# VH-VL binders against Mitochondrial Rho GTPase 3 (MIRO3): the designs that were tried, part 7

Target 1, 175 residues: Mitochondrial Rho GTPase 3 (MIRO3), of Arabidopsis thaliana (Mouse-ear cress) (q9ma88r425to599)
Amino acid sequence: RKVVQCFVFGPKNAGKSALLNQFIGRSYDDDSNNNNGSTDEHYAVNMVKEPGVISDTDKTLVLKEVRIKDDGFMLSKEALAACDVAIFIYDSSDEYSWNRAVDMLAEVATIAKDSGYVFPCLMVAAKTDLDPFPVAIQESTRVTQDIGIDAPIPISSKLGDVSNLFRKILTAAEN

## First folded at step 7 (VH-VL; framework fv_pimurutamab)

Design m7 (from c4 with heavy chain S31K, light chain Q27E)
Fold by ESMFold2-Fast, scan of step 7:
Formats: C-alpha cells, sequence, structure tokens
Structure m7 (fold): chain C 175 residues (1-175), chain A 116 residues (1-116), chain B 107 residues (1-107)
C-alpha cells in the first residue's frame, strides 16, 4: 500500500475543514473561521482505490491541512519535504478566495522549485452547491491554463464530487 | 497609493496604428489581472479585453484581430497595440485593475481620435 | 451577449431628493452586477459590488438591491457631488457588459 501525502492549502473559510471531515466521514465543528489565528495542522486519513485499477490494490491518502496566518505566509522548505501533491481550495463564489488560493499556489510552487521538490499543484473549487456562474468557470480555467496547471476540480457537499477529487489527487501523485 | 496612468493617445488617420501605455504604481502589479475599457465621446463604457497575471489575453469579439494587450511586469506597465483603426475607435481608453470581476482603480484615460 | 438596459436615461432631481436608478438584464444574472459613478472628465468609480455589497470609502447614502434581471441603485439623499452618470456592469457571462448609463442632473 503506497502512502500519498496531500497538503491542503487555502484561505480562511475556503472549506478545508469541511473537506477533511467529508474525507474521514465525520462531522467536526472546528472550521477555519473558528481558528484563534494560530498556525495549525490537521490530518485526515482514508483508503481510496485508484480509478481503473483491476488488481485489489489500495492506496493510503493522507490529507494534511496547512493553516496559515492571514497577515502572511511563511512556510519553510523542510515543511514541504513530505508533500506528494498540493491542493489549493477556494470558495468558488468569492474572487478574493480565488486570488488568495492562487497566491498560495505561487508561493508554494516557488519554495518547491527553489528547494528542488517536485509535486503537482491542483486548484479545488469548493462550495459549488452555491452554483458557480459562467464567468467564474471560464476565467478560473483560463488562469490555471495561463499558469500551467490543470483546470480547477469542483467539489460540493455531494459525495461524487469529493470521490472524483480524491481519484484525481492519486492520479496526479503517480504522474 | 494605487495609481494607473495612461499615455500614448492622440490623433491618427483611419487605417493607422497606435500603442497605448499604462504605468502602474502602489501595488504588486504582477499579481493583478488588468483590463482595457473604452468610452466613445458622450457614450457608455465598453469592455475591450483583459490580460491575466501570466500574460494570456482575452478580448471582446470585435477587438481580437485588431488589438493586442501585453504587459511588462518588470516595468509595472500595461500596453494596448491598436491596428487598422476606424472612426468608431475614437474614444477615451482606460486601463483598470481587476477587483471582484469588476474594477476598483482606473487610470485617468487617454484620448484616441481617429479622423481623416 | 447580455444586454443591460438602464432607465431612465436622464433623471432630473434637486439636492436632498432620493434617486432611484434601474438596471435590467436581458437574462438572469443572479446578483453578479456592480455599480459605478462617473463624474464629468473623470474615470469611473466603483460604488456597489455584487448587487448590494458596500465598498470601503463610499458614502452610506448609496445602496444597491435586486437579483435576477432587475436591479436598483438608490441614493437616499442627493448631495451636490452626486450629480454624475451611473453605470451598471454585469459579470455573469462574457463579454463583460455595461448599461448605457443614467445621467443624474440638477433640475
Amino acid sequence: as target 1 above (175 residues)
Amino acid sequence: EVQLVESGGGLVQPGGSLRLSCAASGFTFSKYYVHWVRQAPGKGLEWLGVIWSGGSTDYGNEFTSRFTISRDNAKNSLYLQMNSLRAEDTAVYYCARRYSYGFDYWGQGTMVTVSS
Amino acid sequence: EIVLTQSPATLSLSPGERATLSCRASEDIRKYIHWYQQKPGQAPRLLIKRASQSISGIPARFSGSGSGTDFTLTISSLEPEDFAVYYCQQYYNWPYTFGGGTKVEIK
């Protein structure tokens, strides 16, 4: 069983805690809005089968939430040593949330490059149950293309969206 | 403080070309999407196009073949190259900083007059 | 493209009066509309975002409302500096479009 370490980044109220709780199948009342402003880390572990795998092979996916201070982003190169894939979650109804997530991706990508680390970065559009509008979909797709990454992966409170995200994380970690 | 200053406008003959510049200061220019919006004398605002932070561009349909937006992040500058100009292109041209799918800061505008 | 129709084209009022400006979209744009003010010889200024959300530095007399296809900008009591042209702008679908503007002028 191969272990995939997925680091979860995103601004306050982007849905990081909700995603982690959905992944482990449990409710938790601590979200990014209830954080006391301290930098913190949260983990969620589950088993996900790879899409199209015929053998009875399981992967262990570990989601590690990275919480940062609103006034800045200070992440040491050593903190990224264990990262196999990074996801950047944002509120799809809020352009400020999108801009913050893109900034975080740029910062993480820069640290990774400077440190010689190589891992895929994926944008995750959360709260799509609020119905994203055409411009948000088109522009987020154009911007991710512009910066050389895959189009954002939508997720909602529905299980199918989250399952698709987890499969895409595993696929990205293999490539 | 945030500031955008356009330049390069003037009188040009139909079929001519002109390049507009927009100088940005007071913010991290490279992190923002920036747009061009024009306004014909006595008329309303018309969205022309956008350049994303990585340099890719999108335009209104009628502008794609004649107008080109570019940026130089090292110089904190935005440009609009206008070719095959027509009388209908006579307008004040504004550069504008993207904010929440709209525009929070605009330049003062630069007047382009296309006339024979 | 989405067409925004502003009415009236001209609104003649006196200082102290309430101004109510309309913007109608050709299709449902939910709340994805901004309002701008443009004074003669000046660039536009963002007044209201996402139909009804305040912008820092904008006087409280400006408010927005509406959803779907019908939107309203209200100035509760006109000040001399409020006599200007007002534009709505949609961002529901590309290309971005503006209304034709409503000129608020002194009666």
Scores: ipSAE 0.526, ipTM 0.763, lowest interface PAE 1.6, mean pLDDT 83

Design m8 (from c4 with heavy chain S31N)
Fold by ESMFold2-Fast, scan of step 7:
Structure m8 (fold): chain C 175 residues (1-175), chain A 116 residues (1-116), chain B 107 residues (1-107)
Amino acid sequence: as target 1 above (175 residues)
Amino acid sequence: EVQLVESGGGLVQPGGSLRLSCAASGFTFSNYYVHWVRQAPGKGLEWLGVIWSGGSTDYGNEFTSRFTISRDNAKNSLYLQMNSLRAEDTAVYYCARRYSYGFDYWGQGTMVTVSS
Amino acid sequence: EIVLTQSPATLSLSPGERATLSCRASQDIRKYIHWYQQKPGQAPRLLIKRASQSISGIPARFSGSGSGTDFTLTISSLEPEDFAVYYCQQYYNWPYTFGGGTKVEIK
């Protein structure tokens, strides 16, 4: 029905590239890849089919990876005008990754508020097939509840889990 | 530079109430989760509870009905309201700043003695 | 809850000696443990995080090791300011729990 622009944030090694490659079915070592780690932005586009609806009513999802400079967070206020939903991906086995993703969410939410932009923010727990521990799961759920957003959405390398994430992104963008 | 200073401790009778304060300085208080931890004489440290940045709280099971944590970001202050105090609540009470599922800065503690 | 047992309760040593402090968990906590130092009349200070990771500003003579249930804090050569009580803390599962402490005192 519409094109949804999803901005993808997250610290280094959080799984952003893996998520974008999975979304378009691309290999990390793909020889045709013209978007590598040296670029400031990486884009992936695909369509998400809604069950029980014909394909001409399906939505188009665009994932735009936002890369943060070493000098800090440098996101243009104008760039956020195109954002329909922001996701913040973190490595669920790494506390630093969680803290950095939460900081990024706070920064983006502040810029959006100051600029009058409104869009949902979602936390995405990547690498859930690695070393989870009970405290991290419990506290990440409580922290997201405390700041008024949905509980973190877990993803793994399983195709079904990734597809469910994209449907949740589209649902959030409609609200 | 980073400092946390507790106050409000003292002698209180069983069944009484007491309010502890923790004054923070040298950092942006509103950006941190802050905790209360207590230490009974001759025993180890015991986690009491946490207040998240948005004001929500979580407690250890033994504390949920009798203790309330609150914060005032404009005053850089953290509070612990203690009700229905018991002899086993006798301890040094510390406020602590969260870092990496642990605590990088602690106050010096304030002693609460529950006795007749 | 996860119980942490520190041993010995008191360790009497002279400056220049090596100190080895133990912390044993009642179940596998992987590497989810921190170490703290507390001097009389002072606030606790974070020394080592995640079993073996250094903390900025902490002297190199402090090191941590271990995984699973057995953990060690080592002070390679005791300085006068190192005589204090040391605590371990786990964050594998709630509630957070701490050891009973090891007091390192001058012999």
Scores: ipSAE 0.478, ipTM 0.718, lowest interface PAE 1.9, mean pLDDT 82

Design m9 (from c4 with heavy chain S31T)
Fold by ESMFold2-Fast, scan of step 7:
Structure m9 (fold): chain C 175 residues (1-175), chain A 116 residues (1-116), chain B 107 residues (1-107)
Amino acid sequence: as target 1 above (175 residues)
Amino acid sequence: EVQLVESGGGLVQPGGSLRLSCAASGFTFSTYYVHWVRQAPGKGLEWLGVIWSGGSTDYGNEFTSRFTISRDNAKNSLYLQMNSLRAEDTAVYYCARRYSYGFDYWGQGTMVTVSS
Amino acid sequence: EIVLTQSPATLSLSPGERATLSCRASQDIRKYIHWYQQKPGQAPRLLIKRASQSISGIPARFSGSGSGTDFTLTISSLEPEDFAVYYCQQYYNWPYTFGGGTKVEIK
């Protein structure tokens, strides 16, 4: 059974902490991590059924929230060596959140290329239960096609779409 | 000093073709989305189309079949190929750099006149 | 498509006067509107972003307000260089559309 390391990027208020909380069914102890000086990332772990498998071959998925400062991310190039899948989460109701997430993806993709690291990148549209910003949704499909990645994966804490996201992350890690 | 400079405009007969160029300088052209916007004499602005950083394009509905946008990142240049031109295509054509779902820098425009 | 209606078409004022320009959207676009200034023979320039946010290098006399369907561009005290055509542009939905413009001219 493989452990999949998923790095979670996104601008401030995009919903990274909410995603980690949903992933572990609200069992995540964020306060203990805030008192722990050993890491500058929020961390969530869970076991997920492998897509299309009806046996006891679950995978362990680890979501690591990458810290941000002034809309940039705080992460060493060496730390990216552990990344199996990178996701870039944005607030689908905020037009600037999309642009910042795309910029972060471009930066991470450049670092990975320059360092010889290979991992898939996925865009994640959060807060889809709020009224959408239609042009951002329309452009998000075109921009992801333009840079050669899959269309953004929608999630909402109110609609419970996170299971679909987790299965898509596992599928991407296999490619 | 971000600059965009259009060229290639002129007088063309109905049914003819023209290729407009836009030369960019002062920024990393390859990373930006770039648009074409036109303005008929004495009228308002009309969005024509966009080319994304990776080369994909999107157009306004009335332009899809007759107009093609392309870019050459090595030359920091943007192009608009215009075919089957009509009198109503007479306008100043601007290239513009995308900024926050709008446009922060525009070229000075190049005039295209479609007339017999 | 979303239609933007600017009014008045022409506004005749003297230097020092306050100018108030309107832009109305055919549907709720929240705050997803930009304003541009175009002087004769020149390209447009970005003046106000997202209904009310300032642009670096634009004089403080220019301000924007509004949300939903009704938007206003205000020039608190007209300077000679402000006599121009002003356009609003929405980016709530494809295709991007511009208003017909308001010409601010010397009385």
Scores: ipSAE 0.422, ipTM 0.713, lowest interface PAE 2.0, mean pLDDT 83

